# Designs tried in a protein design chat: VHH binders against PRELI domain-containing protein 2 (PRELID2). Part 1

All scores and structures are predictions.

Target 1, 189 residues: PRELI domain-containing protein 2 (PRELID2), of Homo sapiens (Human) (q8n945)
Amino acid sequence: MGVSVDVHQVYKYPFEQVVASFLRKYPNPMDKNVISVKIMEEKRDESTGVIYRKRIAICQNVVPEILRKSLSTLVILCWKKVSILKVPNIQLEEESWLNPRERNMAIRSHCLTWTQYASMKEESVFRESMENPNWTEFIQRGRISITGVGFLNCVLETFASTFLRQGAQKGIRIMEMLLKEQCGAPLAE
Below, numbering starts at 1 at the first letter of every chain, in headers, positions and changes, except where a header shows other numbers; Kabat numbers aren't used for antibody chains.
F, E and O are the ipSAE of ESMFold2-Fast, ESMFold2 and OpenDDE, as the mean of both directions, binder to target and target to binder. V2 is 0.75 times the mean of E and O plus 0.25 times the DockQ between their complexes.
Where letters were taken out, [cut] stands.
Atom coordinates printed by the task and the answers are left out, and those that the model quotes come from them; centres of patches stay.

## First folded at step 1 (VHH)

Design a01 (framework vhh_8cml_1)
Fold by ESMFold2-Fast, scan of step 1:
Structure a01 (fold): chain B 189 residues (1-189), chain A 125 residues (1-125)
Amino acid sequence: as target 1 above (189 residues)
Amino acid sequence: EVQLVESGGGLVQPGGSLRLSCAASGFTFSSYAMGWFRQAPGQEREFVALISGSGGSTDYSDSAKGRFTISRDNAKNTVYLQMNSLKPEDTGVYFCAAGSPEEWLELYSGSYDYWGQGTQVTVSS
């Protein structure tokens, strides 16, 4: 089973403001599923100016809550069969590469808690918009895959899609609120 | 079975131009993003340019922006890198690479499914 969700947004704010808001995104009252975020590593490349950061987020595992909204027998079987559903919290590792010279930032996140039979991965890019240097383009792809689940693949696909979609929508709303609150109104074309 | 074959490298004077080509075979070319990377002696491989499968989107490293142009011809299964205003710092082996559309955002980090053997570019007086 594999599921992916794509996101494309243009924030009508300068790159530096968008990146600053992203780095201040958590803790946030709009996303109580994120319990904590720790910076594990940070280094600057002298020649390129690229800043690498490694953060670990501890999040509440919301997959069981998604399943609880269904009365299906197959949902109950999914709960008992798949070990990722039994964990109360998940740990996400986030790596980012901020390039101030090129005005772009690449971000890669993946789940540390799940086994070789399950993976969750997210890739994102913030970059200066080609249409207007005062705007920032955001592109993201989230993906969940589960191997060796047989008859449950189609059921898990549905829940994985819901999980990724909800996460993406929440992330966008948080960024929009932070940008308006911290930076004021969006810049006109 | 998959092959990427680069050509067009050579020796040029500072300020000169080169056009690199990469001929692809063994996969559905238009479904893959194509990238150019380079590696100078004693240095890590670095990103140069990227073009989406349709050709509708391109991206460049800061050092390449304004000087290099990536393009593709899906009818000929070929990706190109036009390099203008070459500098000694551009010297290196240039590689083309094909990346899965499912992970195209990772292409900025160098995650590619297929790589060519490279073509040498030397900018020297």
Scores: ipSAE 0.000, ipTM 0.116, lowest interface PAE 16.3, mean pLDDT 74

Design a02 (framework vhh_8cml_1)
Fold by ESMFold2-Fast, scan of step 1:
Structure a02 (fold): chain B 189 residues (1-189), chain A 124 residues (1-124)
Amino acid sequence: as target 1 above (189 residues)
Amino acid sequence: EVQLVESGGGLVQPGGSLRLSCAASGFTFSDYAMGWFRQAPGQEREFVALISWSGGSTDYSDSAKGRFTISRDNAKNTVYLQMNSLKPEDTGVYFCAADSPYDLFWSLTEYDYWGQGTQVTVSS
């Protein structure tokens, strides 16, 4: 019970450049909706070379603004009845595993603020593209589940799908902008 | 100088079609998501359609789904809205807008640039 959105993107840049851009952007306190970021853990596995990092971000809750875009009276009314989701800020936990030896990186994120009534989770992978070793493949799945709302679930699922799709689109756009600024033009086949 | 210039509006009968265009200049068009919004007399501005920077993803309001198609031509710095099966309720001034690449999530109030609008009237 819930909604999921899948994203598949190829960045025409080498893995190391894509990972560097990601780490520069997403732990960056300059992100418009990010109020603070705290690194909770960072460690390297000596046998595998894998670098694990755990961060907690406090972000402005943008759900009310996104609902304004929906134009659905029913979605807006359902949001007003589900007041538990009307907090000023949300907390996100991010875990990442960077494997420089295998040239891949896994990322797992989830919302801490809504765990009683809603779950928001995101899993992402950056890896060397099988089409061209100078390109990087990005695969992401976001999931939102809302519990205990009964017949209103379908309406809220439409909202949740829109939220996940828009977040994914902006993330990809920001990454491409940073890659152009840092590394120049994308690489051809 | 940053500009968004809408065109293609007009008077059409119910069931008719119109194609709106928005020509952009003064910014890196291919890095911005583009949206269409409308405003009817005495009402608030409302979302109609959105297209990602690459054109690979689109999103529509419930009232526009199945009737309207948003598209873009990054070589021409232009975004389009093809409107079919028009209804009197679609009457309003249609605006194009460019969405900031620096936001993590879409935000209506955080759009960087807006056009002046083009009038669409669906009536006899």
Scores: ipSAE 0.000, ipTM 0.115, lowest interface PAE 17.1, mean pLDDT 73

Design a03 (framework vhh_8cml_1)
Fold by ESMFold2-Fast, scan of step 1:
Structure a03 (fold): chain B 189 residues (1-189), chain A 125 residues (1-125)
Amino acid sequence: as target 1 above (189 residues)
Amino acid sequence: EVQLVESGGGLVQPGGSLRLSCAASGRTFSSYAMGWFRQAPGQEREFVALISGSGGSTDYSDSAKGRFTISRDNAKNTVYLQMNSLKPEDTGVYFCAASTPEFYELLTGKSYDYWGQGTQVTVSS
């Protein structure tokens, strides 16, 4: 079984400002769950101008807290019996392809810690808005897949959906704050 | 700007294994996601497996999951597909692609796809 959550957001800021804010998004006082982000690799394709980056993020594992907030006794019991939920921190690998010539950026993130029984993947795009070239469209799909858990699928799907939705909303909130603080007021039409 | 050459295809009995290789030439191999696709006789080309530029992220079709493993060696500019527990339904021409991630292509309307010529895999008793 698996769940997916889709997000669509328009930032009324130029592409270059949005990308810059995204790349400096973490660590951030508004999200203490992200402990560190390190650039592991950066390459530029001279023919296309595309810039590839690989970053590793270390995050606090908030799965136990999210499950606790469900208030379900069965959910809490299932959490206690699943070893992957007891890991204190999780590692995320992020790859991005920034195309400054075409004003778009693809991002792919995945969890390195849960590869045995669960996968968590997120694909995102920033692109120049079709409505206004001074605006940036952000589209994201998060996916969580869990295998080999049988009757726990329903319980873990509820957690996965909540995790993806809350993560996306928090990310958008942080981006909006950074854009306002670093770039000023949003641009009118 | 990337050229791809597949190898490793052949005839194998059901339950057998094959390892496909795709050798790439060109700049910034590690900046491309690499994928395997297949086309059976009379069918459209379908997705099999995808690996990110770093090799840290992979995706598989439902039919490949648990049986196939995609990997890459960026020092050799090569991507591999290890196929185990092969079934007659796996028969087809297997293509290597250096591509933008599926989601990226869907959302941006842009593709940096480079395709190989394909290698034939036949699973027959």
Scores: ipSAE 0.000, ipTM 0.193, lowest interface PAE 12.5, mean pLDDT 73

Design a04 (framework vhh_ozoralizumab_d1)
Fold by ESMFold2-Fast, scan of step 1:
Structure a04 (fold): chain B 189 residues (1-189), chain A 124 residues (1-124)
Amino acid sequence: as target 1 above (189 residues)
Amino acid sequence: EVQLVESGGGLVQPGGSLRLSCAASGFTFSSYAMYWVRQAPGKGLEWVSEISGSGGSTKYPDSVKGRFTISRDNAKNTLYLQMNSLRPEDTAVYYCARGSEEWLELFYGSLDYRGQGTLVTVSS
């Protein structure tokens, strides 16, 4: 079974400020689950100005916390029996293509942990708003597809829904806080 | 060594006009997008205008759109900002800035490639 979440947000701040806040988003006191983010690769296309970055994020495994809030003892018991899902940290790979001249940025993220059981992918775009060039449009699509059958599905299905929903909401909240703190009030016109 | 030297600032009355100039040296001017950014006393850095290396495309925030015009003369390595219908809220130090490989520095840190700035005061 697959789970997906779509997000569309307008930040009333210029593109450059939003992108800078995104790149400096972690570590952040509002999201203690992100332990570190490292730049693994960076390339620049001198003709177009496009900047490619590959980052690896190391995050706390939040599956135990999510399952603790579950109403089902069977779901908790399923988690308890799968040792490889009890790793302390999960790894996420992020690739981004920043085009400062066209004022857009594409981002793709993949979970590197648990790939034999599930596919966890997120695609995002920051671009100059069609409504106002001082505003930035953010579109995000998260998808988790579970390829395991039977026993593993009880754990992964519960995780998938909560992971995508909470991640998206927390991400938007952190961005709004950083933009307000570092750039001042949003631009109305 | 990259150098940017701004000029043309001064005191003007509301509704007046000024033309700012920026003389660039030490790099291939036509290969870089150029920016005007400003900083009012006690405020953060604000993007004012952008022009592509060829001069073929320009961008402005709504706060100055229709009043300000950015242009460049690649033969003279000079950037211009024509400011019309000036308002008291346009009072700021104006900086000429070069688009860099780390262009995010323009908005969240020191400006790697900018001049000392030129003060524009709009007051009666």
Scores: ipSAE 0.000, ipTM 0.128, lowest interface PAE 15.4, mean pLDDT 73

Design a05 (framework vhh_7pa5_2)
Fold by ESMFold2-Fast, scan of step 1:
Structure a05 (fold): chain B 189 residues (1-189), chain A 125 residues (1-125)
Amino acid sequence: as target 1 above (189 residues)
Amino acid sequence: QVQLVESGGGMVQPGGSLRLSCAASGFTFSSYAMSWVRRAPGKGPEWVSTISGSGGSTSYADSVKGRFTISRDNAKNTLYLQMNSLKPEDTALYYCAKGSPEDFLYWLTSGFDYWGQGTQVTVSS
């Protein structure tokens, strides 16, 4: 059992500007839930120009805040009985493949926290828009699936949808602000 | 594909002025932020200045702030750098680059070795 959230966004900015903004997106004062982002590995294929990056993000565990906003007795009871949800931070691993020659970038992110009980994954693509070559298309799919213990189902399914939607919306807002600040007004048709 | 041709360099005495130009072709010029980057003999590349695609925002390295002015003419696909009060420390090969200074890896990917030969600026008495 799992949940999935799809995002499709067009940034009216060239590919190179969008990718540069993405790579410097965090840390950001508008999202204090992201504590740090560290580059663990970076290598370039000299024949193709493709740049591989592995980053580790450390994020504040926002599950307690989400649950505090819930009026569901069942959700609260499940959280109280499952101590593993009370970790201080969540760790995310991000791998990216930037192809500057083809003007596309693939990103794969997954949660390193709770791996025994749930799989939390995100796959994203930035590419030149088919509608206008001066615009950048962003396509993302987030997935959360339960892999182990059924007693987590009552908490994880309720959390997963809210977490994925809030994260996506916040990410888009931050990207739009960074692009406007660094690159000026969006490009007209 | 993308081509950037720098010009306007030369020899000048300390306190003098030069205006560099970069003629761009092969892409929609107004859609891209553009930067000036310089390389002094025996040193790595140093970012100098950036201008947004619209020309609405500019940024400068502390070493050149108040002396250099970046500008662009989108109708002519041309980037400019007006350099005033030149110092011997400004002696370098100057490159125009497609993109933003904040990502060092972007410089390596899109950099001056790809699209421009650079223009030499020498400040000496």
Scores: ipSAE 0.000, ipTM 0.099, lowest interface PAE 16.4, mean pLDDT 73

Design a06 (framework vhh_3k1k_2)
Fold by ESMFold2-Fast, scan of step 1:
Structure a06 (fold): chain B 189 residues (1-189), chain A 124 residues (1-124)
Amino acid sequence: as target 1 above (189 residues)
Amino acid sequence: QVQLVESGGALVQPGGSLRLSCAASGFTFSSYAMRWYRQAPGKEREWVAGISGSGGSTSYEDSVKGRFTISRDDARNTVYLQMNSLKPEDTAVYYCAASPEELFYEWLGGYDYWGQGTQVTVSS
């Protein structure tokens, strides 16, 4: 019982500019669901030069809003009986590994609010594009898995898929706007 | 509205002293590392001194070690550069800069905020 959404995007900007825009992504007026982001840990590996960062983001729980949009009385009643969906905010843990020597950055995020009955995680990579070294490739995989919900499984999978897809789309739009605002026009092929 | 305003620049004789101040507003000052840079005519801007957001660590460029001291007063949102034993080669426009105390921003080689600069001239 799992849902997976894959995203692949090429930003026609150098790696450093894309990383800079990503770091300035939150807080952003276009994403009202992100309430706060706090850095918990940051360190450099002296042997590799890799910079590790751990952040905790607090986000508004939009699951109830998505469920209400369904207009299904059955879905709403089922949501009210599932305690894990009733929390006001979702906490996400983000770990990042920036490798200056190889010019790539790996990001891993997972939900701290859902643990025993559900998991939500994303894995992302920014790296130099194989097509053009002045472009940056972004690959992201989001996954939600839910256990123990019986007949609700297919309904929750539908909303989980919508949640992941909408999140990815919004993230790409925010990045494109920040890159245009801060770095100007994209670099031609 | 973020602002960094430097002050204290003046004309001094070799061997003299000056204290530069940089007043900050519009951000959470204690969460930012503060640095001083300088730029002499015909030269690129160079780093001079740095102080961590906690104020617990300081660092200096080799040519100013033992002569310059950086300090901060978070209650007043101000960073200082005490310059002693000034030399003609210290003549430059001095800038303060603020960056989040984050290794990712350090790697990018940039700072979020910069002042307009204050002129220091050491007469020879």
Scores: ipSAE 0.031, ipTM 0.395, lowest interface PAE 6.0, mean pLDDT 76

Design a07 (framework vhh_8emy_2)
Fold by ESMFold2-Fast, scan of step 1:
Structure a07 (fold): chain B 189 residues (1-189), chain A 124 residues (1-124)
Amino acid sequence: as target 1 above (189 residues)
Amino acid sequence: QVQLQESGGGLVQPGSSLRLSCAASGFTFSSYAMHWVRQAPGKGPEWVSSISGSGGSTNYATSVKGRFSISRDNPSKTLYLQMNSLRPEDSAVYYCATGDSEFLEWYLSGSDYRGQGTQVTVSS
């Protein structure tokens, strides 16, 4: 089974400012779970102007803490049976394609640490809003797939859904704060 | 890098069938969802269909549901679109795209990374 969470947000700021804020998003005091981000690969396509980046983020694995803080015996059983939840840190691979000419950016992330019982993938797009060229549309879909747990799948899927929703909301809040700090008030119409 | 090559388009009459192919390379084909997107003259891109990496899940735009079938052959790294009962309104350049969601399709349909596409013309 799997779970997915969709996010659609409009930032009332120009595309270039939103992308710049995204690239400066981490490290951030609002999200201390991100330990480090390293650029592994960066290249520009001369014909299209597209900039490709591959980054690896090392993050604190917060899933065990979220599960352990539950008062549920079933949550404790899930944690004991799923060894992937016991690792202290997780690694995320992020690929991005920034198209300055078309004013859009695609981002694809996946978890390198979760392999045996779970996978986590995320796709995001920043693009110039069709409603107003000074606004930026953000669309994101996160997916978690869990297998090999049998009777505990339903419990783990509930917590996976919560994890994805919390992560998406935190990311939006961080971006809104960065844009206000770095770019000033949002543009109206 | 990701490379996608579409083929199989042509000029056909209403009611005819065509099978489009997309040859993929540069990535682990079976790990990614695949999509068909089309763009008619003077219009923006329109999502047509998607298929999961395993082939176990498929989705279709309402305009093509029941007429088109998406499939894939992971060993040969090829995506297919079987188009039946073609209508003049299906005339467009068809592109394949890779990604895990229909949101990424939008970006890829507008980029040079999608490839050149294959022209389908349904004429009276």
Scores: ipSAE 0.000, ipTM 0.157, lowest interface PAE 11.8, mean pLDDT 73

Design a08 (framework vhh_7w1s_2)
Fold by ESMFold2-Fast, scan of step 1:
Structure a08 (fold): chain B 189 residues (1-189), chain A 122 residues (1-122)
Amino acid sequence: as target 1 above (189 residues)
Amino acid sequence: QLQLVESGGGLVQAGGSMRLSCAASGFTFSYAMGWHRQAPGKQRELVAKISGGSTAYDDSVKGRFTISRDNTKNTVYLQMNSLKVEDTAVYYCAAGTPEELWYELSGSYDYWGQGTQVTVSS
């Protein structure tokens, strides 16, 4: 099975402020599911000015709680036998390419913990809005793939879609709150 | 490490002009930069901000103040025209540097200068 969720958001804030808020998004008191974030690698390309970062995030595994709310008791019991529900934390690897000259940033994330049973990947872009240079466009696609599940595919597809959608919406809400608290009111046209 | 050094403050007569400068060192690219001020007995307030060439101003200074940036000199400026006695305050330069402060959430501006006094006499 495989599912994907697409998000398109316009933040009425300049690119530099949005990127700064994104880089400070985690760890954050407003999202207790993220336990720690560590920068593993950082490089700057002197010719282009592009900054590459690799970060590892350690997050609380919220799959058991979401499954309890979204799926039947019988399905939850079956999934408790899969190691994915027994791990207390999950690890996410994030790579980002920030281009300050062109005012865009690409981000790719994937789950390291689930690799044996499932894959979870996200691709995101922040860029200066074509409609207003004081605004930032955000586009994200999340994907989850699970193998070898047979008759549970329809139920798991619904769960995976809900998981990705709720994650994206939570991320947008946190960004909006950080931008408002740290940068003030959104900029007019 | 980012360090901000302000200059250009002092005494000026009402109706006059003054330009404040904020020199940044250790800054590898342009992020959000701003000028704030704090008048006696009042809270610190945003005056002007610049990010990627886009600017925003507090209503009290619109049309009188201009914020600008010279990336070659790593300097941000606040040009103040038609100064009023009410503009008397300590002016602070502020900058965001996500690279150093990733694990520390410190608000909209991560670095602050020491401030420069601007006094407008009648």
Scores: ipSAE 0.000, ipTM 0.106, lowest interface PAE 17.6, mean pLDDT 71

Design a09 (framework vhh_8cml_1)
Fold by ESMFold2-Fast, scan of step 1:
Structure a09 (fold): chain B 189 residues (1-189), chain A 126 residues (1-126)
Amino acid sequence: as target 1 above (189 residues)
Amino acid sequence: EVQLVESGGGLVQPGGSLRLSCAASGFTFDDYAMGWFRQAPGQEREFVALISWSGGSTDYSDSAKGRFTISRDNAKNTVYLQMNSLKPEDTGVYFCAAGPSSYFEALLSPSEYDYWGQGTQVTVSS
């Protein structure tokens, strides 16, 4: 089993501006947990014009802080028993497919660090809004699945849900800030 | 064991409607994009409709756009295809397919799909 968080956001900015801001999102002073982002692969499909990118992000492992705030003996016990959760940094792999002709972009991310006991996946789409062609629709789902820690699975899933929600909210705030700074005021109509 | 079981096919007159269902089991349904494909006698399998794992994104072939609606119920592990204004050209075996989890990978190639149902026959005839 697992936990999932769904996000549906409309950015009142043209697709090209939203995608450009997304690709420049990190590093950012609003998110000190993201240490670095490196482009590993980039290629263009000659037939479709689709641009594929693979990036790896290195992030500070915030699980110790979340667990410290829990005050739960069960959560502390899990932390002591599952050594992989003690790593200082987490690696996230992001793959994206940008289609400039159709004005959409798909993104798939997953965690490379927690493979034995947990998986973390995220799929996102940016596309031209059907409501207004000068607006961009963003749809995202994050999912964390936890296995192999027995009766502690449900406890960890509770904190995973909080982690996904807070991450999504921070991501939206950073995007709104970047769009306002780089592109000016949102387009009302 | 992964299973995709289609139902709801049948014989209908031109202008009629059918609702196809695909019941999925044996995998984490909520992690997969789901698609409908069809195959007419003597022709290759063709794309009909696609829905993302969340249900937030859909895509249709030109022939299906405006007539067909794809939807999903993640609580029931089921994907649906509502077919309206059916034409004789819509006759064929309709297949449910799962994967990949990436919406764009699902659009780029039928070979990216991990699991396929056995199909359900749709016949549009006067």
Scores: ipSAE 0.000, ipTM 0.158, lowest interface PAE 13.7, mean pLDDT 74

Design a10 (framework vhh_ozoralizumab_d1)
Fold by ESMFold2-Fast, scan of step 1:
Structure a10 (fold): chain B 189 residues (1-189), chain A 125 residues (1-125)
Amino acid sequence: as target 1 above (189 residues)
Amino acid sequence: EVQLVESGGGLVQPGGSLRLSCAASGFTFSDYYMYWVRQAPGKGLEWVSEISSSGSTIKYPDSVKGRFTISRDNAKNTLYLQMNSLRPEDTAVYYCAKSPTLEEYFRWLTGEDYRGQGTLVTVSS
């Protein structure tokens, strides 16, 4: 069994400003859980203009914090029994395809930590809004699926949706603040 | 495999009319929002019309509002665009598009076209 969380947002800012804010999102004082981000690969297709980037982010393991805040006795007890979940850092691989000519960007992220137990993936698109070319549409889906046998189910499935929702909401808050601070007020209809 | 086959384009004089059709297959047509988008020579993609899965919600940009009408026939898996009072600036390749899955969007961005083949509309004297 897996869980997924979908997000759909319209940022009332031009595509270029939204993408610039996204690329400057980390490192950010608002998100101290992201320790470092390194560009591993970058390639431009001269025919299409598409820019491919591969980044690796090292993040603080926030599972203990999220579980503490949930205060679910069952979830906390299950987590305490699985020492592998107590790693200090989580590694995320992010691939992005930025198309400046067509004004869209696709992003695919997955967790490199715990891969023998679970698949944790996120796919996102920023694109010029079909409603207004000065607005940017953002669509995101996070997915968690357990690839190992049973004993992690009490931890991952119980809080997976909360984990994904909290991550998505934090990302949206950071983007909204960056856009407002760096680009000013949102554009009118 | 998702397939979208556009037809109905052609050469027409200013003030003329054309009706575009899009035959859809490989997915449950009635579950998806459908769009008409166009690309004029040397320009980017422009959204032309949007219709909800049931047909109850329809939207147009000001550039075509009152001149174009989108409709769908879910029993026939077909999307339509009725274009009236055509102008030279309506000259473009018109594409039928469904709300893409993220995988389809990735395939398009990495060099695989998820859009239909398109149908050329030329408005000139």
Scores: ipSAE 0.000, ipTM 0.216, lowest interface PAE 11.8, mean pLDDT 73

Design a11 (framework vhh_7pa5_2)
Fold by ESMFold2-Fast, scan of step 1:
Structure a11 (fold): chain B 189 residues (1-189), chain A 124 residues (1-124)
Amino acid sequence: as target 1 above (189 residues)
Amino acid sequence: QVQLVESGGGMVQPGGSLRLSCAASGFTFSSYWMSWVRRAPGKGPEWVSTISGSGGSTSYADSVKGRFTISRDNAKNTLYLQMNSLKPEDTALYYCARSPELFEQYLSGTFDYWGQGTQVTVSS
């Protein structure tokens, strides 16, 4: 089974400003869980103008904080029993395809740390809004699938859902802060 | 195998309402974003509305915002478009379209499957 969280946001700022803010997003004081982001690969397709980037993010493992607030003995025991869940950091791989000619950008992220037990994937698109060319539409889908633990799947998926929702909300808040700081007031029309 | 069948179109006077339906089969409906796209006589396709797989996110073209409502029933594999306050400029063939996962939508184009369409004519 899996857990999915969908986000749809309109930033009332031009595409180029939104993309620039996204690429400068980390490190950020609003998200101290992201330790570092490094560009591993970057190339441009001369015929299409598409810019591909591959980045690796290193983040603090927040599972201990979530479980500390849990009332479930089974969740705590599951976490203690599975050593891989206790790693200090998690690694995320992000691939992006920026198309400045078509004014869109696709982003795909996945977790590298727990691949044998869980699939944590996120797909996002920034594109020029069809409603107003000076606005940017942001669509994101986060998905977590847990396999191989049987009885505990439902328990772990409950926490996965909370993690995805909180991550999405924090990401939106950070982007809104950066856009206001770097680009001024949003375009109300 | 993948099929999208639209229905609910017809002739209506300005200010009227219509509800379009799209019956989906041959794929896991709840896993896909779905859209409505229209083509007016002599014009290219115009995106109307999109809804996420869970139904938690929706978006609309400015020309229909406040008048149209997109929804879905994943138990029935059906997509809907409620159209209120119809105007002559809403006259078009309306298509149900499946959006691939967001990444594939970027690489392969906007939609991977379209239905046959249902005609909506708004005239006095």
Scores: ipSAE 0.000, ipTM 0.206, lowest interface PAE 10.5, mean pLDDT 75

